# Designs tried in a protein design chat: VH-VL binders against TBCC domain-containing protein 1 (tbccd1). Part 1

All scores and structures are predictions.

Target 1, 147 residues: TBCC domain-containing protein 1 (tbccd1), of Danio rerio (Zebrafish) (Brachydanio rerio) (a4qp31r305to451)
Amino acid sequence: PPGSRLVLMSQVCKQTLAKDSEKLNDVNIKLHRCSEAFIYLLSPLWSVTLDKCRNSTLVLGPVRTSVHIQSCENVRVVCVAGRLTIGGSFNCTIHSLTPTRPLLLPGNASLTLGPFHTQYPTLEDHMASAGLAVVPNLWNQPLLFGV
Below, numbering starts at 1 at the first letter of every chain, in headers, positions and changes, except where a header shows other numbers; antibody chains aren't numbered by Kabat.
F, E and O are the ipSAE of ESMFold2-Fast, ESMFold2 and OpenDDE, as the mean of both directions, binder to target and target to binder. V2 is 0.75 times the mean of E and O plus 0.25 times the DockQ between their complexes.
[cut] marks letters that were taken out.
The coordinates of atoms that the task and the answers printed are left out; those that the model quotes come from them. Centres of patches stay.

## First folded at step 13 (VH-VL; from e1 with heavy chain A33V)

Design g1
Fold by ESMFold2, fold request of step 15:
Structure g1 (fold): chain C 147 residues (1-147), chain A 119 residues (1-119), chain B 112 residues (1-112)
Amino acid sequence: as target 1 above (147 residues)
Amino acid sequence: QVQLVQSGAEVKKPGASVKVSCKASGYTFTRYVMNWMRQAPGQGLEWMGWISPIFGTEKYADKFQGRVTFTLDTSISTAYMELSRLRSDDTAVYYCARDYGFKWEFDYWGQGTLVTVSS
Amino acid sequence: DVVMTQSPLSLPVTLGQPASISCRSSQSLVHSDGKTYLHWYLQKPGQSPQLLIYKVSNRDSGVPDRFSGSGSGTDFTLKISRVEAEDVGVYYCMQGTYYPYTFGQGTKLEIK
């Protein structure tokens, strides 16, 4: 069933990992301790957690529920997501399309938020599969919590 | 038919910059990552990095970080590599090569651009 | 950086005889996705490199079946079952698993 599976991608280092397989459709993804990596997950996803990653770039297909970025350093994320949450992260840049206000938890420093600026051939079909639209985009209206 | 056509040979002095162009034809430019390699006279191949028109991302090999810049002009299907603060050991033939989806299977290469750095 | 070491560096062969080129990497080339991004290129005299074999053993389109690749982990081999005159040039192995991507130093194949 959708949202029932978890795929852990741990310690991807000094590599490009690119996947567009239907096997990732509606999967929960956890990226853990990746470094010096470029990670392209170009499928409609259920959720994504990015934890303890550094010096990396992530380009995600549309994420139905949430993208959670925790304890990351020098990471660039490009995503379309139902919700975006960032905590404990330093010198990260997030380009997003999200219909909800990004939630900024304690422990962040030097974050840059920007609008989603990427297109790939099947993106529109993947957005439809994830139930996400191009408007509204609230990337520039973060909600600060517990700072 | 797929082609990558590079700009002509250049002669430069130490400390100068060079910008090499690579014009693509015969395929959908934005679906492929453009890579740059070089080959010093009588030597092997060295990877310099890549630029992706789809994702707006680029990677430079650490050796060239801070000296090289890759750019694109998608309206004319052209990639550019600019190398600054040239040294004599930058004398090489510079190649562009395409890669589909980060597979590192460089199936088409440009003809090469000789850059000579001499006093 | 992953160091790619080829052997031999010079390979004189008689027409019609087999040839074998070894490539060793300083660390395993098995990617996090389980694939091995080890490729072989041929640079014929006066030409740009051309892809022969990708991901260890897959021949690129138009490459004759006398070329084959094998290996795993850190040890890889390119074989030519019967060398022809058009096979002359420098052969490079290349790894695309870890940044920076690196090439072997080359093996120059010549007809005796």
Scores: ipSAE 0.499, ipTM 0.844, lowest interface PAE 2.4, mean pLDDT 91
Fold by OpenDDE, fold request of step 15:
Formats: C-alpha cells, structure tokens, sequence
Structure g1 (fold): chain C 147 residues (1-147), chain A 119 residues (1-119), chain B 112 residues (1-112)
C-alpha cells in the first residue's frame, strides 16, 4: 500500500541523479550521506528524509507527508511537503511550499528558508496526487522546538 | 530542426569580461539542460558546467567557480555564459550544447564562439 | 577528477579498413542509477563536436551502423567497421557520470 515502501539512496556523490518514475510514487525516500550531488526526484512521494547530506541540491516532487532534514550541511532543498522538519543542520537553504509551519529542531545554524518557486510540466498533477495545494503556504512561519 | 546559434567572436584584454550567448530553436528550451564547453586552440574539450532552465540550478566546474556565470532568458530561449577576469589561457572556442533529462549526452552543439584574450 | 585516457592519439587508416579507439577511465563510470554515462563524440575539421555514441553502445540518430561502441566499468572501445572519408576528424570519449565531466585527449583519425 502507499507509504509502505522505503527506497534508500546512499552515498550519491559528485553526480546528478534524476528520476521521474512511477516506481517512486507514494514511496518513502531516504537520502543518506549524499555529497556534492544534484538529486531530482520528480514524482509524488510519501515522505523524504535527508540524513547527513553535504554540498548537495535536492529538488523533490510533492511529498505527501513530510520532509525531514537531519544533520545536513550546505544543502539546498526545493520541495512541496505536508510537513517540514529541520534539525542539526548547518548552512542549509530550503525553498518550500507547506501548509503547516516548518518545525525547527535544535542544532541548526545558518538556516535560510525561502518560498517554493520551481515549476515543471507534471508538478500540478503530482501535487494533486500528493493531496497538496498551493495555499496555504506557511514557509516563512517556522516553529522553534527545544531551541 | 534543432539549432543552437552562438554570438560572434570576441577579442578581449586581460582582466576584462566576456559574455557569450546561445540562442536555441527547434525544441522546448526549458526541457533541456544547457552545457558549456571550451576548446583551446589545437587542444581538447573542457567541460565548464551546466544550467537547468526548469529548475534554475547551476553546476560549475571547480576550475571556473567564482569566475563564470551562467544565465538564461527563457523568453527568447537564450543561454548566456559570462567569464570574468580573463587571462590569455582563456583563449578558446566556447561551445554551448544541450542535454535532455540529465543524460549528460550532448546531442546538439552551437557553432562555437572564439574568444581571444591578448594584451 | 576522473581521468580519461584515449589510445591511440593518432590513427591513420586506409579507406575501407576498420578502426578501433580505446578509452580508459581512472575509475568505474557506473552511475548510482546503474547506468554508464560514457559517450563518444566526433569533431570533424572546422566543425563543432557531434555525438556518435551515448551510454557506451547506443548510436545517436543518423549515425551509421558501421560505428559501434562497447565496454564496461573502466574500459571502452569505439569501432568503425569500414572507415570512410567522412569519418576524418578527432574522436573524443567523455564521461558524464562524475563531476567534473571529463573528456579524453582525442584521437585524430586520418586517411592514409
């Protein structure tokens, strides 16, 4: 069923990974220790976790549930997500569209939040598939927890 | 018919900047990544980087980081490459080339732009 | 950086005879997606480079079947079954797997 699968992408380094596949639909994605990478996952996703990624750019299709950014450094994330959580990350920039307030956990430094401004041909369909709308967008209203 | 038409030859002094244009036609400009390469006289090819019109993402080779800037004007399907702080070893023919879907295969190339840097 | 080494650098060939160019990478070119982004280009005299083979063994549109590519990992080969006059130029292998993307030195094919 949707949200039951997990795809682990580990140690994608010094390369671009671009995927637009039905196989990614409603899948949980974990990006682990990616470095100097450009990653484009242009499908409606269930959840995405970035763990210990560095010097990378990630452009994600709409994420139905949540995007979790943990222990990342110099990472740029572009995403539409039901929920955004960021913790333990340094010098990261997140361009997001989210109907809920981003949750900033302890350990962040030099974090920049910005609006989602990316377009691609199937984005609207993917947003619909993910059950996400363009409004409301609370990207600039973060909540600080335990900080 | 896919075409990439680049701007004309340039002659520059050391320390100056040059901006080369690449006008695309015959295809949906925004769906392809634009790459830039150069070739010094009598030498091989050197990759400089790419820019994605759709995502606004750029990748520069470390050798040119901080000195090269890729830009786009999607309204006229044109890509630009600006190289600053020119030196003599920047003398080369500069090429734009398209790549579809991040395949990193360049199926169409511009005709090249000769940039000469001399005192 | 991935170093691409071509051999030979100069390739004189008699018309109608076969030709073979080797390209070796300093590390495996297998991408995280499982594909190998090794491509071959031809730059004819006074022209821009043109794509011949992409992803090791796929001929680009309009490329004659006398051209073939093969290889895996770090060793790749471009073959021309019967060289024609229009095949004169410099051939380059290129890896598009790792940043920065890098080219071989080029192999200059000439007619004897």
Amino acid sequence: as target 1 above (147 residues)
Amino acid sequence: QVQLVQSGAEVKKPGASVKVSCKASGYTFTRYVMNWMRQAPGQGLEWMGWISPIFGTEKYADKFQGRVTFTLDTSISTAYMELSRLRSDDTAVYYCARDYGFKWEFDYWGQGTLVTVSS
Amino acid sequence: DVVMTQSPLSLPVTLGQPASISCRSSQSLVHSDGKTYLHWYLQKPGQSPQLLIYKVSNRDSGVPDRFSGSGSGTDFTLKISRVEAEDVGVYYCMQGTYYPYTFGQGTKLEIK
Scores: ipSAE 0.906, ipTM 0.948, lowest interface PAE 0.5, mean pLDDT 96
Fold by OpenDDE, look of step 14:
Structure g1 (fold): chain C 147 residues (1-147), chain A 119 residues (1-119), chain B 112 residues (1-112)
Amino acid sequence: as target 1 above (147 residues)
Amino acid sequence: QVQLVQSGAEVKKPGASVKVSCKASGYTFTRYVMNWMRQAPGQGLEWMGWISPIFGTEKYADKFQGRVTFTLDTSISTAYMELSRLRSDDTAVYYCARDYGFKWEFDYWGQGTLVTVSS
Amino acid sequence: DVVMTQSPLSLPVTLGQPASISCRSSQSLVHSDGKTYLHWYLQKPGQSPQLLIYKVSNRDSGVPDRFSGSGSGTDFTLKISRVEAEDVGVYYCMQGTYYPYTFGQGTKLEIK
């Protein structure tokens, strides 16, 4: 069923990974220890987790449930997501469209939040598929927990 | 038909900057990545970096980081490469080339722009 | 950085005879997506480079079938079954798997 599959992308280093496959639809994505990478996952996704990624740029298709960023350094994330959670991350920039308030967990430093500013031809369809709309966007209303 | 047309030859002094243009036609400009390469006289090819119009992302080779800037004017389907603090060893033919779908296959190239740096 | 080494650097060939160019990479060019982004370009005299072979063995549009690419991992070969006059120029292998993208030194094909 949707949300039951996990795709692990580990140690993608010094390269660009670009995918727009239906195989990614409603899949849980985990990016682990990616570095100096550009990753484009342009499909409606179920969830995305970034763990210990460095010096990388992530452009994601709409994420139905949540984007979780943990222990990342110098990472840029562009995403439309139901929920956004960030913890233990340094010098990261997140451009997001999210109907819920971003959750900032302990351990962040030099974090920059901005609005979603990207478009691609199938974005609207992907957002519809993911059950996400352009409004409301609460990217600039984070909640601090345990800070 | 896809076509990339670059600006004309430049002659610069050391320490100056040069800005080369690459006008694209025959395809949707914003959907393809634009790469830049250069070739010193009688030498091989050197990759400088790329810019993605649709995603607003850029990648520069470390060798040129802090000295090169890629920009776009999407209204006229034009990409720009600016190289600053020019040195004599920057003398080369500079090429723009289209990347076919993030596959790093440069299927169409500009005609090249000779940049000469001399005292 | 990935070093691309071509051999030979100079390739004099008689018209109608076959030609072969080797390209070796300092590390495997298999991308995280499972594909190998090794490409061949031809730069004819006084012209811009043009794509010849992409992803090891695929001919670009308009490329004659006398051109073929093969290889895997770190060893790649471009072959011309019967060299023609229009094949004169410098051939470059290029890897697009790892940053920075790098080219071989180039192989200059000339007619004897």
Scores: ipSAE 0.905, ipTM 0.948, lowest interface PAE 0.5, mean pLDDT 96
Fold by OpenDDE, look of step 13:
Structure g1 (fold): chain C 147 residues (1-147), chain A 119 residues (1-119), chain B 112 residues (1-112)
Amino acid sequence: as target 1 above (147 residues)
Amino acid sequence: QVQLVQSGAEVKKPGASVKVSCKASGYTFTRYVMNWMRQAPGQGLEWMGWISPIFGTEKYADKFQGRVTFTLDTSISTAYMELSRLRSDDTAVYYCARDYGFKWEFDYWGQGTLVTVSS
Amino acid sequence: DVVMTQSPLSLPVTLGQPASISCRSSQSLVHSDGKTYLHWYLQKPGQSPQLLIYKVSNRDSGVPDRFSGSGSGTDFTLKISRVEAEDVGVYYCMQGTYYPYTFGQGTKLEIK
């Protein structure tokens, strides 16, 4: 069923990874220790976790549930997501569209939040598939937890 | 008929900047990544980087980081490559080349632009 | 950086005879997605490079079937079954798996 599958992408280094396959639809993505990478996952996704990634850029299709960024450094994330959580990360920039307030966990430094302004041909369909709308967008209303 | 038409030859002094244009036609400009390469006289090919119109992302080879800038004018389907602080070893033919973002292969190339840097 | 090494650098060939060019990478070109982004280009005299083979063994549109690519991992080969006059030029292998993208030195094919 949707949300039951996990795809692990570990140690993607000095590469561009670009996918728009139906095989990614409604799956959980975990990006682990990616470095100097450009990653484009242009499908409606269930959840995405970034763990210990560095010097990378991630452009994600709509994420139905949550995008979780943990222990990342110099990472740029572009995403539409139901929820956004960031912890233990340094010098990261997140361009997002989210109907819930981003949750900033302890350990962050030099974070930049911005609005989502990326387009690709099937984005609208993907947003519909993920059950996400363009409004409301609370990207600039973060909640600080334990800070 | 896909075509990439580049601007004409340039002659520059050391320390100057050069901006080469690449006008695309025959396809949807924003759906493809534009790559830039160069070739010194009698030498091989060297990759400089790419820019993605759709995603607003760009990648520069470390060798050129801080000295090269890629830009776009999507209204006229044109890509630009600006190289600053020119030196004699920048003398080369510069090429733009189309890359479909999910294939990472350069299927169409511009005709090349000769940039000569001399005192 | 990934070093691409071609051999030979000069390739004189008699018309109608076969030709073979080797390309070796300093490390495996298997991408994290499982594909191998090794491509071959031909630059004819006075012209821009043109794509011949992409992803090891796929001919680009309009490329004659006398051209073929093969290989895996770090060793790749471009073959021409019957060399024609229009095949004269410099052949380059290129890896698009790792940054920075890198080219081989080029192999100059000439007619004897």
Scores: ipSAE 0.902, ipTM 0.946, lowest interface PAE 0.5, mean pLDDT 96
Fold by ESMFold2, fold request of step 15:
Structure g1 (fold): chain C 147 residues (1-147), chain A 119 residues (1-119), chain B 112 residues (1-112)
Amino acid sequence: as target 1 above (147 residues)
Amino acid sequence: QVQLVQSGAEVKKPGASVKVSCKASGYTFTRYVMNWMRQAPGQGLEWMGWISPIFGTEKYADKFQGRVTFTLDTSISTAYMELSRLRSDDTAVYYCARDYGFKWEFDYWGQGTLVTVSS
Amino acid sequence: DVVMTQSPLSLPVTLGQPASISCRSSQSLVHSDGKTYLHWYLQKPGQSPQLLIYKVSNRDSGVPDRFSGSGSGTDFTLKISRVEAEDVGVYYCMQGTYYPYTFGQGTKLEIK
């Protein structure tokens, strides 16, 4: 069933990891301790968590539920997501399309938020499958919690 | 069918910059990553980095970070490499090469552009 | 950086005879995705490099079947079953698994 699988991608280092397989459709992704990496997951996803990643670039297909970024440093994330949450992160840049207000938890410094700016051939189909085909973008209206 | 045609040879002084062009034809430019390599006289090949027109991302090899910039003009299917603060050891033939989907299988290369740095 | 070491650096071969080129990497080239991004190129005299073999053993389109690649982990081999005149040039192995991507120092194949 959708959202039932978890794929852990741990310690991807100094390389490009690119996947566009239907096997990732509606999967929960956890990226853990990746560094100096370019990671492209170009499938409609259920959720994505970035934890303790450094000096990396992430380009995600549309994420139905949430993207959670925690304890990351010098990371660039490009995503379309239902919700976006960022905590404990330093010198990160997030370009997003999200219909909910990004949630900023404590411990962040030097965050840059910007609008989604990436295109790939199947993007619109993937956005439709994730329920995000035509939604407003609230990237510039963050909500601070516990700050 | 697939062609990568590079700009002509350049002679530059130390401290100057050079911008090499690579015009692509015979394929969908935006579906391939463009890589840059160089080959100093009598030496082997050295990878300089890549730029992706689809994803808006680029990677520079560490030794060139801060001196090299890759750009694209997708309207004319052309990639550019600019190397600044040139030194005599930057004298080399510079190549562009395409790669499909980060497979690192450089299947087509430009003809090369000789850049000579002399004072 | 991953160091790619080729041997021999100079390879004189009699026309019609086999040739073999070794390439060794300083660390495993197995990517996080399970694939091995080890490639072979030929640079003919006065020309740009051209792809021969990708991902260890796959011939690129139009490459004659006398070329074959093998190996795993850190040790790789390119073989030419019967050397022909058009095979002269410098052969490079290259790894695309880890940044920065690196090439071997080259093996110059000559007809003797």
Scores: ipSAE 0.509, ipTM 0.843, lowest interface PAE 2.1, mean pLDDT 91

Design g1
Fold by ESMFold2, fold request of step 15:
Structure g1 (fold): chain C 147 residues (1-147), chain A 119 residues (1-119), chain B 112 residues (1-112)
Amino acid sequence: as target 1 above (147 residues)
Amino acid sequence: QVQLVQSGAEVKKPGASVKVSCKASGYTFTRYVMNWMRQAPGQGLEWMGWISPIFGTEKYADKFQGRVTFTLDTSISTAYMELSRLRSDDTAVYYCARDYGFKWEFDYWGQGTLVTVSS
Amino acid sequence: DVVMTQSPLSLPVTLGQPASISCRSSQSLVHSDGKTYLHWYLQKPGQSPQLLIYKVSNRDSGVPDRFSGSGSGTDFTLKISRVEAEDVGVYYCMQGTYYPYTFGQGTKLEIK
């Protein structure tokens, strides 16, 4: 069932990992301790957590629920997501389309927020399957919490 | 018919810059990653990095970081490699090569562009 | 950096005889996705490199069946069952698993 599986991608280092398989549809993804990597997950996803990643670039298919970015350094994330949360992260750039206000938790420094700017052939279909096809973009209206 | 056509040979002085073009035809330009390699006279191949037209992402080999820039003009299906602060050991034939889906298989290569750096 | 080491570097072969080229990597080339991005190229005299074998053992389109690739982990082999005159050139192995992507030194195949 949707949102029932977790896929852990740990210590992806110095490589490009690119996946667009239907096997990732509606999966919870955790990226843990990835470094010097380019990661492209081009499927409609349930949730994504980035934890302790550094010097990496992430391009995600639309994420139905949430993208959580925690304890990351020098990471660039491109995503469409229902919710976006960032904490404990340094020198990160997030280009997003999100219908809720990004939540900024304590411990962040040198964050750059920008609008979603990426296209790929099946993007519109994936946005529809994630319930994000016709939503406003609130990328520039973050909420500060506990700062 | 897939084709990658590169700009002509260049002669440069140390400290100058060079910009090599690679015009693609016969395929959907935005579906392939463009890679750049070089080959010094009588020597082997060296990977310089890649640029993706579909995602707007690029990777430079650490050796060239800060000296090389890859750009694209998707309206004319053309990729560019600019190498600055040239040294004599940058003398090489420079190649573009395409790759599908980050497979690094380099199935089509340009004809090569000789760049000569001499005092 | 992953170092790719080819042997032999010079390979004189009698026409019609088999040839074998070894390629070893300084670390496993098995990617996080389970695939092995080890490729073979031929650069004929005066030409750009051309892909022969991708992902260890898959022949590119138009490559004769006398070419085969094998290996795993850190050890890989390109074999030519019967060398023909058009096989002359420099053979390179290349790894696309870890940045920076790296080539072997090349093996120059010549007819005796």
Scores: ipSAE 0.562, ipTM 0.864, lowest interface PAE 1.9, mean pLDDT 92
Fold by ESMFold2, look of step 14:
Structure g1 (fold): chain C 147 residues (1-147), chain A 119 residues (1-119), chain B 112 residues (1-112)
Amino acid sequence: as target 1 above (147 residues)
Amino acid sequence: QVQLVQSGAEVKKPGASVKVSCKASGYTFTRYVMNWMRQAPGQGLEWMGWISPIFGTEKYADKFQGRVTFTLDTSISTAYMELSRLRSDDTAVYYCARDYGFKWEFDYWGQGTLVTVSS
Amino acid sequence: DVVMTQSPLSLPVTLGQPASISCRSSQSLVHSDGKTYLHWYLQKPGQSPQLLIYKVSNRDSGVPDRFSGSGSGTDFTLKISRVEAEDVGVYYCMQGTYYPYTFGQGTKLEIK
C-alpha cells in the first residue's frame, strides 16, 4: 500500500543518481550520508528524509507528506511537499512549493529559502497524484519552533 | 536528425577568455544534459563538466572550477562554454556532447572548436 | 580521481585479424544504482569521438556486431572480431561513475 515501503539511499558519493521509475511511487525515501552528489528522484513520493548529507543537490518529485532535512551541510534541495521541516543544517538552500509553513527547528545557520522553480514534463501529473496540484505556496512564511 | 554545430576556431592571447557555442537541432534541447570535453593536440580527452537545461544545474570538473562557466540560451537551443584566464596549456579542441538521463553515454558530439592560446 | 589505464597504447593489426583492448580502472566502477558506467569511444582520424559500447557491453545503434565489450569491477575489454579498414583510429574507455569523469589515455589502432 501507499506509504508502506522505505527505500534507503546511503553514501551516494561523487555521483549523479537519477531515478524516475514508477517503482518509487508513494514510497518513503531516506537519503543518508550522501556527499558531492546530484540526486534526482522524479516520481511522486510519500515522504523524504535527508540526513547527514553534504555538498549535494537534490531534485525531488512531489512529496505527499513531508520532507525532513536534518544535519545537512551545503545542500541544495528543490521540492514540492506537503510539509517541510529543517533542523541542524548549515549553508543549505531550499526551493520549495509547500502549502504549510516551513518548520525551522534548532541548529540551523545560513539557510536560504526560495520558491520552487523547476519544471519537468510529468511534473503536473505527479503533483496531482500527490494531492498538491492547486495549493498555495507558503515557502516564504517559515515558522521557528524550539528556537 | 540530431546535430550539434559549434562556433569556429579562435586564436587568443594568454589571460584572455573564450566563449564557444554549441547549437543543437533535431531533438528537444531541454531534455538532454550538455557536456563539454577538450582534447589538447596529440593528446587524449578530458571532461570539463555538464549543464542541465531542464533543472538549471551544472557541475564543473574541479580542475576548471573558477575558470569555466557553462550557460544556455534555450530560445535558440544553444549551449555556451566560457573559459577565462587562458594559458598556453588550454590550447585544445573543445567539444560539446549530449547525454540523456545522466548516463554519460555521449551519443552525439559537436564537430569541435580549436582554441589556440599563444603569446 | 579514478585513473583509467588502457593497454596497449599502440595496436597495429592485419586486416581481418582480431583485436583486443584492455581498460583498467583504479577503483570499482559499480555505481550506487548497481550499474557500471564504463563506455568505449572511437575517434577516427580527423573526426569527433563516437560512442561504440555503453555500460560495458551494449553496442550503440549502428555499431557493427564485430565489436563487443566485456568486464566488471575494474577490468574491461573491447574486442573486434575481424578488423576492417574503417576501424582505424584511437579507442578510449571512459568512466561515468565518479566525478570527475575520466577517459583512458587512448589506444591507437592502425593497419599494418
Scores: ipSAE 0.538, ipTM 0.857, lowest interface PAE 2.3, mean pLDDT 92
Fold by OpenDDE, fold request of step 15:
Structure g1 (fold): chain C 147 residues (1-147), chain A 119 residues (1-119), chain B 112 residues (1-112)
Amino acid sequence: as target 1 above (147 residues)
Amino acid sequence: QVQLVQSGAEVKKPGASVKVSCKASGYTFTRYVMNWMRQAPGQGLEWMGWISPIFGTEKYADKFQGRVTFTLDTSISTAYMELSRLRSDDTAVYYCARDYGFKWEFDYWGQGTLVTVSS
Amino acid sequence: DVVMTQSPLSLPVTLGQPASISCRSSQSLVHSDGKTYLHWYLQKPGQSPQLLIYKVSNRDSGVPDRFSGSGSGTDFTLKISRVEAEDVGVYYCMQGTYYPYTFGQGTKLEIK
């Protein structure tokens, strides 16, 4: 069923990974220790976790449930997501569209939050598939927890 | 028919800047990544970087980081490469080339722009 | 950086005879997606480079079937079954797997 699969992308380094496959639809994605990478996952996703990624840019298709960024450094994330959580991350920039307030967990430093402004041809369909809308967008209303 | 038409030859002095244009036609400009390469006289090819019109992302080779800037004018399907603080060893033919879907297959190239840097 | 090494650098060939160019990379070119982004370009005299082979063995549109690419990992080969006059130029292998993207030195094919 949707949300039952997990795809691990580990140690993607010094390269660009671009995918728009239906095989990624409603899948849980974990990006682990990516470095100096450009990663484009342009499909409706179930969830995305970034763990220990560095010096990388992530452009994600709509994420139905949550995008979780943990222990990342110098990472740029562009995403539409039901929920956004960030913890233990340094010098990261997140451009997001989210109907819930971003949750900032302990350990962050030099975070920049911005609005989602990216477009691609199938984005609208992907948002519909992920059950996400353009409003409300609470990207600029983070909640700090455990700080 | 796909075409990439670059601006004309440039002659610059050391320390100056040069801006080369690459006008695309015959395809949807925003759907392709534009790459830039250069070739010094009698030498091989050197990759400089790429820019993605749709995602607004760009990648520069470390060698040129801080000295090269890629820009776009999507209204006229044109890509630009600006190289500053020119040196004599920047003398080369500069090429734009399209890449579809980040495949890094440069299927169409501009005709090249000779940039000569001399005192 | 990934170093691309071509051999030979000069390739004189008699018309109608076969030709072979080797390209070796300093490390495996297998991308994280499982594909190998090794491409071959031809730069004819006074012209811009043009794509011949992409991803090791795929001919670009309009490329004659006398051109073929093969290889895996770190060793790749471009073959021309019957060299024609229009094949004169410099051939480059290029890896698009790792940043920075890098080219071989080039192989200059000439007619004897």
Scores: ipSAE 0.905, ipTM 0.947, lowest interface PAE 0.5, mean pLDDT 96

